# Designs tried in a protein design chat: VH-VL binders against Uncharacterized protein AF_1119. Part 12

Target 1, 118 residues: Uncharacterized protein AF_1119, of Archaeoglobus fulgidus (o29146)
Amino acid sequence: VYFSMKGNIDVIEDAISVSPASFSIDIAKGAHYVKEVKVKNSGGEAEIYFEDIVEGPDKSAIDVSFHTESGESISSSNKLRLPAGTADSPSETVIHVHIDVDDDAPTGSYAIYIHAKQ
Key: E = the ipSAE of ESMFold2; O = the ipSAE of OpenDDE; V2 = 0.75 times the mean of E and O plus 0.25 times the DockQ between their complexes.

## First folded at step 13 (VH-VL; framework fv_indenebart)

Design q2 (at its last look DockQ between E and O 0.86; V2 from the best seeds 0.00; counts 0 for: pae E 2.7 > 2)
Fold by OpenDDE, look of step 13:
Structure q2 (fold): chain C 118 residues (1-118), chain A 123 residues (1-123), chain B 115 residues (1-115)
Amino acid sequence: as target 1 above (118 residues)
Amino acid sequence: EVQLLESGGGLVQPGGSLRLSCAASGFKFNSYAMSWVRQAPGKGLEWVSSIRGSGGSTYYADSVKGRFTISRDNSKNTLYLQMNSLRAEDTAVYYCAKVGYHYSGSRWGMDVWGQGTTVTVSS
Amino acid sequence: QAVLTQPASLSASPGASASLTCTLRSGINVGDYRIYWYQQKPGSPPQYLLRYKSDSDKQQGSGVPSRFSGSKDASANAGILLISGLQSEDEADYYCMIWHSSAWVFGGGTKLTVL
């Protein structure tokens, strides 16, 4: 059974941007998805982490996590280090947004709101 | 080699508290969700709690909600279970378990288990 | 009614095949769930055996012999652990487990005796 999920990533810092800032995927019960996201930094060296809010028929049925390309988890206690960059030459760091759907996730429309914080 | 070693078990009176620890080694601890599972004497397995690798999300069985708290110190590669308001029915061997899929918080099974630590709640 | 039901005991002869069932209660479709299996011998912690959702979504635990395999019986709404070429060391308790309603749920376990 497939249903829809929309993701949105918001970054507070002006020097930091993400690509894509939004995405849409069709999800299925028991499935696992990985969304690649590029984090650009046009300022000084920074450390960030991500928080997510899930909306939908059952928030608990969706697990969202953030990882480096090497698979290390990103959190407030283990922040992502962004190299310094400039407006003309921003640094780029790739992260993986992992989305895991419970086997018994209710069908419906889901939304994920992701906030990047320092 | 992945290794989990539980500690902190013991005898406690009803209403008392215990704090269990699980020392992890042999894998990237902070990338994996961890779980506590208990087994009462002569009984089956009962899931107690799970925590995501980042420590940002926790899950509890209804039987322990409000009384138990799972946490982790990734800098020490250690998982904890704070048990308060202990009851006789909490008597069990408590196992620490590693979630098999490190990109999932609590949706994937437990592929490695410790030897367990015994908790006895008795007056 | 329990989410997962396992027979209390099962006996089989060495060399035979043993099929351990994990029946899901009515209202939840076994086809939707990834079923995890564990083996526990006396005085030892559980050992992860395998997980099975479908033939395209299954995993064998590290070091677990290939004679252990998972499947499903849709008509019975049950997960199946098949042990082929049963050996004396296979005598143990076997537990199934699923993630259901934001919780891990274990079956009651089956004691397998090798005659």
Scores: ipSAE 0.413, ipTM 0.856, lowest interface PAE 1.5, mean pLDDT 92
Fold by ESMFold2, look of step 13:
Structure q2 (fold): chain C 118 residues (1-118), chain A 123 residues (1-123), chain B 115 residues (1-115)
Amino acid sequence: as target 1 above (118 residues)
Amino acid sequence: EVQLLESGGGLVQPGGSLRLSCAASGFKFNSYAMSWVRQAPGKGLEWVSSIRGSGGSTYYADSVKGRFTISRDNSKNTLYLQMNSLRAEDTAVYYCAKVGYHYSGSRWGMDVWGQGTTVTVSS
Amino acid sequence: QAVLTQPASLSASPGASASLTCTLRSGINVGDYRIYWYQQKPGSPPQYLLRYKSDSDKQQGSGVPSRFSGSKDASANAGILLISGLQSEDEADYYCMIWHSSAWVFGGGTKLTVL
């Protein structure tokens, strides 16, 4: 019926965290799924972007992309700006993780590993 | 209001190189994947290459892999196709096309096409 | 065998309907695919018409008249572009397209003549 898919978001900065840090979904062939992720910053202003690694029966059958809430692509050349915050009042920035599954994707379990980078 | 304008076509000998450009306007360029599609004289459409809005992931038809490179400059709203080791079969009109789904990668179809630029590869 | 096969030509009368087929090769199933349709008039770039996967997963292109519609014929393993109320302006080449094996694949195109 559906593919199972697991995501894990790794952040290497002490002042920056994400919610959720992991997720699991069931998704169909040819489906488009959007996962909302909150990025919290308890330190000074920062700029980050994301990279993904897909594992599964055919890793090329899964397309992952990262967007601001307004729809702009997040990349090393168009980084996400995180406003400064504090430990008691971290700033929050919403991103959307888009997952597209090829119409001819083989069935099976897939894993998506997401790395936040500066 | 979405407009795409290709340039850089011309006459080139086999084994030569050309760089195509596509100037984009009327939309948030960096939010959309882009494609190149070509059409040989009197023939049908052939997809050449696609690139995500971020510029990170690229896709190529088998016929051009290793010879063509798609890229984009989101600060200039411009898509590029670097074509190396050109062959007679690369002779075509080359269209720039915008993917029609706002928050998707390169796996959704095109909705707006440019007028095309002509590449002729002749001995 | 080509991934997508379209008849080279089709003729129909003004006011009639034309049913343009896009047949997937053996071994792949039309039910899995989102099928895109494009119209191209001589000397012009292609124009997006619509996409169809199912009645709950379809989209009409901006400004495309409702007399253009998509469907599938599962027994023929084919996508269908239906053009009703044919007008002379509908005379054009029509292409189908799918995402298959990490590539966009076009059909060979159908030249529709309105006589």
Scores: ipSAE 0.425, ipTM 0.828, lowest interface PAE 2.7, mean pLDDT 88
ESMFold2 (binder alone), look of step 13: mean pLDDT 91; pTM 0.938

Design q4 (at its last look DockQ between E and O 0.65; V2 from the best seeds 0.00; counts 0 for: pae E 2.3 > 2)
Fold by ESMFold2, look of step 13:
Structure q4 (fold): chain C 118 residues (1-118), chain A 123 residues (1-123), chain B 115 residues (1-115)
Amino acid sequence: as target 1 above (118 residues)
Amino acid sequence: EVQLLESGGGLVQPGGSLRLSCAASGFKFNSYAMSWVRQAPGKGLEWVSSIRDSGGSTYYADSVKGRFTISRDNSKNTLYLQMNSLRAEDTAVYYCAKVGYKYSGSRWGMDVWGQGTTVTVSS
Amino acid sequence: QAVLTQPASLSASPGASASLTCTLRSGINVGDYRIYWYQQKPGSPPQYLLRYKSDSDKQQGSGVPSRFSGSKDASANAGILLISGLQSEDEADYYCMIWHSSAWVFGGGTKLTVL
């Protein structure tokens, strides 16, 4: 799942996509996972950050964070700048999604959804 | 060389406030979560609070929830602890500590500790 | 019942081994946890020694001698810090720590005396 985002242009449609926008994890208690995610921008220059939604037996047992490829944290106070692109030549920006699982995480199926936000 | 230097401790009356600072150097501060841990005189270690590398997620011991606020300024390589409504049982040496796992949240353990700053709450 | 229990004191001779235990309360399983160990000498801040979850998921602290090692005793539901070849400078307080219920929890500490 991804969110629509308004860039510097006041237009209703959304030019930013995240791939993959979700993934499922078989829980290994106390594990640390790193996922590479590509953010494509077919529209004007934008600044974004990300939020996660966790589904599973205990959403608080999963910590998700977003980082540039160089390791800098992405947050509402330190947004990711996306260069402008076009439909035929979208800009691409790689991010790393870090996932930490609590040592006492309940067993079960977990799914993580990533939402882009401005 | 990783260095953590706490400051802002002192003598304060019950109900008072203090703000602790921790100046960090020798590592990429914004890549690591940080913690505060305290130790009352003659007692063991007690975790107080942790904050993730971005500042987005914070965690508190039940004993300090609602009274203490952890924060960080990644542009100044500084960790803070705002301590309000202080009580006698808050008397302790307060240590700043760096989480030892890069890019992870606050749920990984600490690997480097500061020298501590002393807070005394007494009338 | 405390989440983590450590004996208050332990003594051992120079050159011998000391086995420091960190027992988890009933209802939680030592096999699930990374157990962190810290050393503290009087007047000094704690020093990170190591963490242990399994032989494939462990870490020695920077500059910590290999005679310090971590393990677990599943039947006792306990983490173990083993110090072999005891030296007088190993005399210190030792704390275990785990992440449990969205909080860091320390054990009460063990004062190790080397006689």
Scores: ipSAE 0.462, ipTM 0.822, lowest interface PAE 2.3, mean pLDDT 88
Fold by OpenDDE, look of step 13:
Structure q4 (fold): chain C 118 residues (1-118), chain A 123 residues (1-123), chain B 115 residues (1-115)
Amino acid sequence: as target 1 above (118 residues)
Amino acid sequence: EVQLLESGGGLVQPGGSLRLSCAASGFKFNSYAMSWVRQAPGKGLEWVSSIRDSGGSTYYADSVKGRFTISRDNSKNTLYLQMNSLRAEDTAVYYCAKVGYKYSGSRWGMDVWGQGTTVTVSS
Amino acid sequence: QAVLTQPASLSASPGASASLTCTLRSGINVGDYRIYWYQQKPGSPPQYLLRYKSDSDKQQGSGVPSRFSGSKDASANAGILLISGLQSEDEADYYCMIWHSSAWVFGGGTKLTVL
């Protein structure tokens, strides 16, 4: 059984952008998904982490986490370091957004709102 | 080889507190969720708590909510369980367990268990 | 009324096959769930055996003999652990487990005796 999920990533810092900023996936109960997201920095070196808000029939049925390409967890206690860049040559860092769906997740439309914070 | 070693168990009076530790080795600790599971004498297995790899999300059984706190120090490859307001029914062998899927949440179960540490709550 | 129900005990002869059931309560479909199985021998911690959701979504624990396999009985709304070619060393307690309502839930366990 498949149902929909919308993802949105918001970054407060003007010098930092993400790609994609939004995504849409069909999800299934008990499945695991990974979305690759590129974080660009056109400013000085920075450290960021991500917070998520899940909306849908049962937000507890969705688990979202963030990791580096090497598999290191990204959190407030282990922030992602973004190299310095410029407008003409922004640095680019890849992260993986991991999404777990419970086996008994109610069907419906889900949304995840991700916020990048310093 | 994946290894989990629990410690901190002991005898405590009702209302007392204990802090369990689980030392992990042989795998990338900070990439796996961890769990505590207990087993009362002669009884079955009961899940107690789980924590995500990042430590940002925690889960608890209803029987321990508000009394137990799971945490981790990824720099030390150590999982903790702070147990407060202990009750007689908390008497059990407490196992730490590694989740069975890298980068996943607690939803993906547990595939490696420690030898356990015994907690006895008695007046 | 328990989420997972297991028979308290089961006996089988060496060389025979043993089928251990893990019945889900009515209202929850076994087809939706990934069922984990654990073996526990006296004085030892549980050992992960396997997980089974479907034939395309299953995993065998490291070092677990292939004579252990998982399946489901939709008509009985139950997960099944099949032990083929039963050996004396298979005598143990067996627990099933699922993630349900934001919690891990274990069955009551089945004591398997090898006659």
Scores: ipSAE 0.540, ipTM 0.892, lowest interface PAE 1.1, mean pLDDT 93
ESMFold2 (binder alone), look of step 13: mean pLDDT 93; pTM 0.952

## First folded at step 14 (VH-VL; framework fv_indenebart)

Design r1 (from p5 with heavy chain H102K; at its last look DockQ between E and O 0.70; V2 from the best seeds 0.67)
Fold by OpenDDE, fold request of step 16:
Structure r1 (fold): chain C 118 residues (1-118), chain A 123 residues (1-123), chain B 115 residues (1-115)
Amino acid sequence: as target 1 above (118 residues)
Amino acid sequence: EVQLLESGGGLVQPGGSLRLSCAASGFTFNSYAMSWVRQAPGKGLEWVSSIRDSGGKTYYADSVKGRFTISRDNSKNTLYLQMNSLRAEDTAVYYCAKVGYKYSGSRWGMDVWGQGTTVTVSS
Amino acid sequence: QAVLTQPASLSASPGASASLTCTLRSGINVGDYRIYWYQQKPGSPPQYLLRYKSDSDKQQGSGVPSRFSGSKDASANAGILLISGLQSEDEADYYCMIWHSSAWVFGGGTKLTVL
């Protein structure tokens, strides 16, 4: 049985943007998903990390983590380094959003709100 | 080869504190969630706590909530378990264990275990 | 009332097959869960054997013989660990485990004796 999950990514820095900024996937109990996200920087070198808020029938049944393309975990204690860029030539960094769904996750509609912060 | 080596076990009085460590090698430590599991003498396995790879999310058994704290230092490839307000029923061999799925959360099971370190709580 | 229930002990002869059961509490469906199995010998830490959710979602532990296999009995609401061609070295304690209500839950374990 599949049920729905929607993701939204917001960035606090004006010079930083993400693509896609939102996504939708059908999820199943006990499954693991990975979503590729590109982070663009049109400003000076920056370090960022991500915080997530899950909403739905049971937010504890969803686990979200963030990793670099090389596999390094991203957190407040290990921030993602973004190279400097310009408006005409922004830098681009790929990250992976990993999503785990518990075996006992109630069916329904879930939402993940992701915030990128310095 | 994946290796996990626990340390810090010992004899403590009830109400005392102890800090366990688990030194990890042979794998990308910061890409795996880790867990502590204990086993009282002559008893079965009991999950204690888990922490995801980033260290940003932790889980605890009801029996240790508010008393134990799991943490990790990815720069040192080390997992920790701070145990406070220890009770006699906390007496056990404590194992650290690696989850079996890379980049996954704590909801994927353990695939490699350490040899364990013994904690004895007695007056 | 326990989330997972295992028989305390089981005996079988060398060369025979042993079927170890892990029964889930009423109200939770075994079909939803990935069951993990571990083997523990005296004086040693547990060893990961395998995980089984379905025939399309299963994994064998590294170095674990193929004579160890996982399955489910929906009618009994139980996970099954099958050990075929039983050998003397298979004498050990066996634990099942699931992730339930944001916690890892172990069964009480089964002592398998090879006679």
Scores: ipSAE 0.841, ipTM 0.936, lowest interface PAE 0.5, mean pLDDT 95
Fold by ESMFold2, look of step 14:
Structure r1 (fold): chain C 118 residues (1-118), chain A 123 residues (1-123), chain B 115 residues (1-115)
Amino acid sequence: as target 1 above (118 residues)
Amino acid sequence: EVQLLESGGGLVQPGGSLRLSCAASGFTFNSYAMSWVRQAPGKGLEWVSSIRDSGGKTYYADSVKGRFTISRDNSKNTLYLQMNSLRAEDTAVYYCAKVGYKYSGSRWGMDVWGQGTTVTVSS
Amino acid sequence: QAVLTQPASLSASPGASASLTCTLRSGINVGDYRIYWYQQKPGSPPQYLLRYKSDSDKQQGSGVPSRFSGSKDASANAGILLISGLQSEDEADYYCMIWHSSAWVFGGGTKLTVL
């Protein structure tokens, strides 16, 4: 049996955007998913990290983490560096969003909300 | 080769405190969750605590919740366990263990274990 | 009611097979869980053997011989560790482990004796 999960990524700064800004995943108990997200910067150089909020029948059953394309963990103590760009030519940095689902996760709809922070 | 070296065990009185350390080498420490598992003399294995690769999420067994604090310093490749309000039943060998799935949370099992450090809580 | 139950002991002859069970309590289904197995010899830390959820989701530990394998018995609600071609060095304690209710849970362990 499939559940579904939708993710929305909210960015605090107008110069920074993400693609995709939302995603949906059919999730299974005990599975590991990876979602590629491109972070675009049309302003000056920045350093950011991400935080998540999970909603659903059991929010503790879903674990979300953020990694660079090379696999290094992104956190407030190891931020993602975004090169400067312009509106016509934004810089682009790839990240991976990893999602782990507990073996005993209850069936139902889950949502994640991802906030980019400086 | 992956190595985990625990230290900081010893003899303490009930109500005392102790800080365990685990020095990690041979792998990218900040890409793996870590766990502490203990074994009382002549008894089975008991999971104590786990911490996510970033350090942002922690999990505790009910038996230690509120008394023990897991932490990590990814710049020093070191895992810690702060043990407060120690009780006789905390007497055990404490193992540091690496989760065996890169870029995942604490809910994947351990694949490499240290040799352990002994904690004895006795009057 | 313990989450995981293992027999305290099991014995078998050299060259034979041993089937070690890890039974989940009523109310939870072995089919949902990834079962981890560990071997521990006296004076040593546990060693990872393998994990098993299904034939398409399993892993042998590094350097672990193929004579160790995992499976499940759905009617018994149990994970199974099969050790074929038993050797004297297989005499050890064996633990199963699952992630349940935001915690790692170990079984009580089985002491395997090779007579």
Scores: ipSAE 0.592, ipTM 0.865, lowest interface PAE 1.4, mean pLDDT 89
ESMFold2 (binder alone), look of step 14: mean pLDDT 93; pTM 0.954
OpenDDE, look of step 14: ipSAE 0.766; ipTM 0.898
ESMFold2, look of step 15: ipSAE 0.543; ipTM 0.843
ESMFold2 (binder alone), look of step 15: mean pLDDT 93; pTM 0.954
OpenDDE, look of step 15: ipSAE 0.787; ipTM 0.924
ESMFold2, fold request of step 16: ipSAE 0.440, 0.547, 0.442; ipTM 0.810, 0.863, 0.821
ESMFold2 (binder alone), fold request of step 16: mean pLDDT 93, 92, 93; pTM 0.953, 0.946, 0.952
OpenDDE, fold request of step 16: ipSAE 0.836, 0.819; ipTM 0.924, 0.934
ESMFold2, look of step 16: ipSAE 0.535; ipTM 0.850
ESMFold2 (binder alone), look of step 16: mean pLDDT 93; pTM 0.951
OpenDDE, look of step 16: ipSAE 0.761; ipTM 0.896
ESMFold2, look of step 17: ipSAE 0.537; ipTM 0.849
ESMFold2 (binder alone), look of step 17: mean pLDDT 93; pTM 0.953
OpenDDE, look of step 17: ipSAE 0.771; ipTM 0.896
ESMFold2, look of step 19: ipSAE 0.576; ipTM 0.848
ESMFold2 (binder alone), look of step 19: mean pLDDT 93; pTM 0.952
OpenDDE, look of step 19: ipSAE 0.746; ipTM 0.896

Design r2 (from p5 with heavy chain S35N; at its last look DockQ between E and O 0.63; V2 from the best seeds 0.47)
Fold by ESMFold2, look of step 14:
Structure r2 (fold): chain C 118 residues (1-118), chain A 123 residues (1-123), chain B 115 residues (1-115)
Amino acid sequence: as target 1 above (118 residues)
Amino acid sequence: EVQLLESGGGLVQPGGSLRLSCAASGFTFNSYAMNWVRQAPGKGLEWVSSIRDSGGKTYYADSVKGRFTISRDNSKNTLYLQMNSLRAEDTAVYYCAKVGYHYSGSRWGMDVWGQGTTVTVSS
Amino acid sequence: QAVLTQPASLSASPGASASLTCTLRSGINVGDYRIYWYQQKPGSPPQYLLRYKSDSDKQQGSGVPSRFSGSKDASANAGILLISGLQSEDEADYYCMIWHSSAWVFGGGTKLTVL
């Protein structure tokens, strides 16, 4: 059994952007996916974390988490530090978005939306 | 060397409360989901609760839902289980266990277990 | 019906093989699940042995001898723990475990006796 899933990343901070801004994933039951996302900062030094919104037949069957490139968890209690940058020379920070799918996830279409927060 | 050390068990009356702790060392604690699993005397294993590496998502067995609260303090490398409204059926050895897959949340199984702490609920 | 069913006991001779089954209930398919196996000796915590979903998605626990292996019997809807070359120290309780309906579920356990 197959189902597909797409991820979208929404950034609400004017100086901070992500690349890619959206993506789509066809996922398998019980699979673990890792997506590389670049966070650009054209402003002063910042600390951020991320929240996700899952839509689909069973949002609880999908687990999304955010990690530094070295594997440390990013959360409101362990925020990601973004170096300062400028409009012409933004800083770049790589993160990994982990997507974990329950073995018994119901079939259907899932969408993931990601919000950066300070 | 990964080490998990449970504490806080003891004798308690029905309706009472206990808080279990699990001190973790030898790994990057905030990168792994954690579990509590219990075993009543002479019985099999029963999963109790799980918590994501960030602490943002928690899961509970139906038998403890609403009475037990799992939490973690990633700055102290410590996992907790707050146990309220205890019943005789909660009598067990309680194990702390680490999820084995580095980047996965609570959906991956456990690879390292502590030695357990004993909770006895009796009048 | 329990989600996972294991026989309560199993006996086998030293040097032989033991095949421990973990049968999933009707309505769910063993092919979808990652099956975890744990060993527990008296007075000790459980120890992770291995997990198995497929030949390309499996893991041996740290320090676990290769004579322990996992597989599946699709026609029986069961996960299988195979222990070859049985030794007296293999006498233990063995549990299977899966993630199902937002919960970890253990089987009832099998007591393996090596006679």
Scores: ipSAE 0.467, ipTM 0.814, lowest interface PAE 2.0, mean pLDDT 87
Fold by OpenDDE, look of step 14:
Structure r2 (fold): chain C 118 residues (1-118), chain A 123 residues (1-123), chain B 115 residues (1-115)
Amino acid sequence: as target 1 above (118 residues)
Amino acid sequence: EVQLLESGGGLVQPGGSLRLSCAASGFTFNSYAMNWVRQAPGKGLEWVSSIRDSGGKTYYADSVKGRFTISRDNSKNTLYLQMNSLRAEDTAVYYCAKVGYHYSGSRWGMDVWGQGTTVTVSS
Amino acid sequence: QAVLTQPASLSASPGASASLTCTLRSGINVGDYRIYWYQQKPGSPPQYLLRYKSDSDKQQGSGVPSRFSGSKDASANAGILLISGLQSEDEADYYCMIWHSSAWVFGGGTKLTVL
């Protein structure tokens, strides 16, 4: 896993990659955003979850959660199963990143970085 | 049918500990943020704690910070509240409540409530 | 000092309309917040009624009659729960709630008596 000091963060853990690995959002108070993210696996079957880093005026005012397309929550205790793939034919799994903004969140630009964990 | 059932209430002495449980059924538990809300005898509602669907983020009322711990076991569809260093003012009916919609802990109301479990802190 | 202030009690006649107020503390703009409303009858847990932020951002609880509606009074910095065509079964305690500073905050509640 490595992060770029500037610009977009590339999240790579072994044969697993997340795309996009970051979002920039000009938030509205009380808003809810859903972003689609693709998880590629070029290795064996794996179970993963996600961690987020929020940067902005008040990161505590932003709640990020990860879900399958069917709405099931993804966490360290409820990991996402990724099918096996190869470098030439990686498996692709779509997840939904839900971003919930508090009603009293300071307005401005927020950056959300996603990190896959096993 | 969506249902929440609290348990674990009882009589404890000041300084004691108690662990509440809330069994959830009838909905996809791991997709909803959960809350504990309490009501002292003859008083209003007081939010105690919240935990997001993933369990990664927790929130506490100032009155219980450092003493109470909210947690969940999504594999068991159960919400917990570990209460330590209990005080007389913690005496209340404790309700568990789910948010109304998926994926949000702050946006949607608490649309389902349990019947509550009574906690009495007295010497 | 309290984030949300509700009148302790309100009385109204059957068939009349009742307006329950939830006043936000000075410095907190009611326009920014979703106001959640709950009904609680004696011996029962609270029941979710509705949430209201604006006419374009409102949600009615499941099974909640349309005679319950939410609004705001910006001049009073207050959320409003309107109960039209008041019925005897509407006699209950009503609580407002917001998410503020990473916490759910309830009002003190209003006891509505139907005369």
Scores: ipSAE 0.364, ipTM 0.822, lowest interface PAE 1.6, mean pLDDT 91
ESMFold2 (binder alone), look of step 14: mean pLDDT 93; pTM 0.951

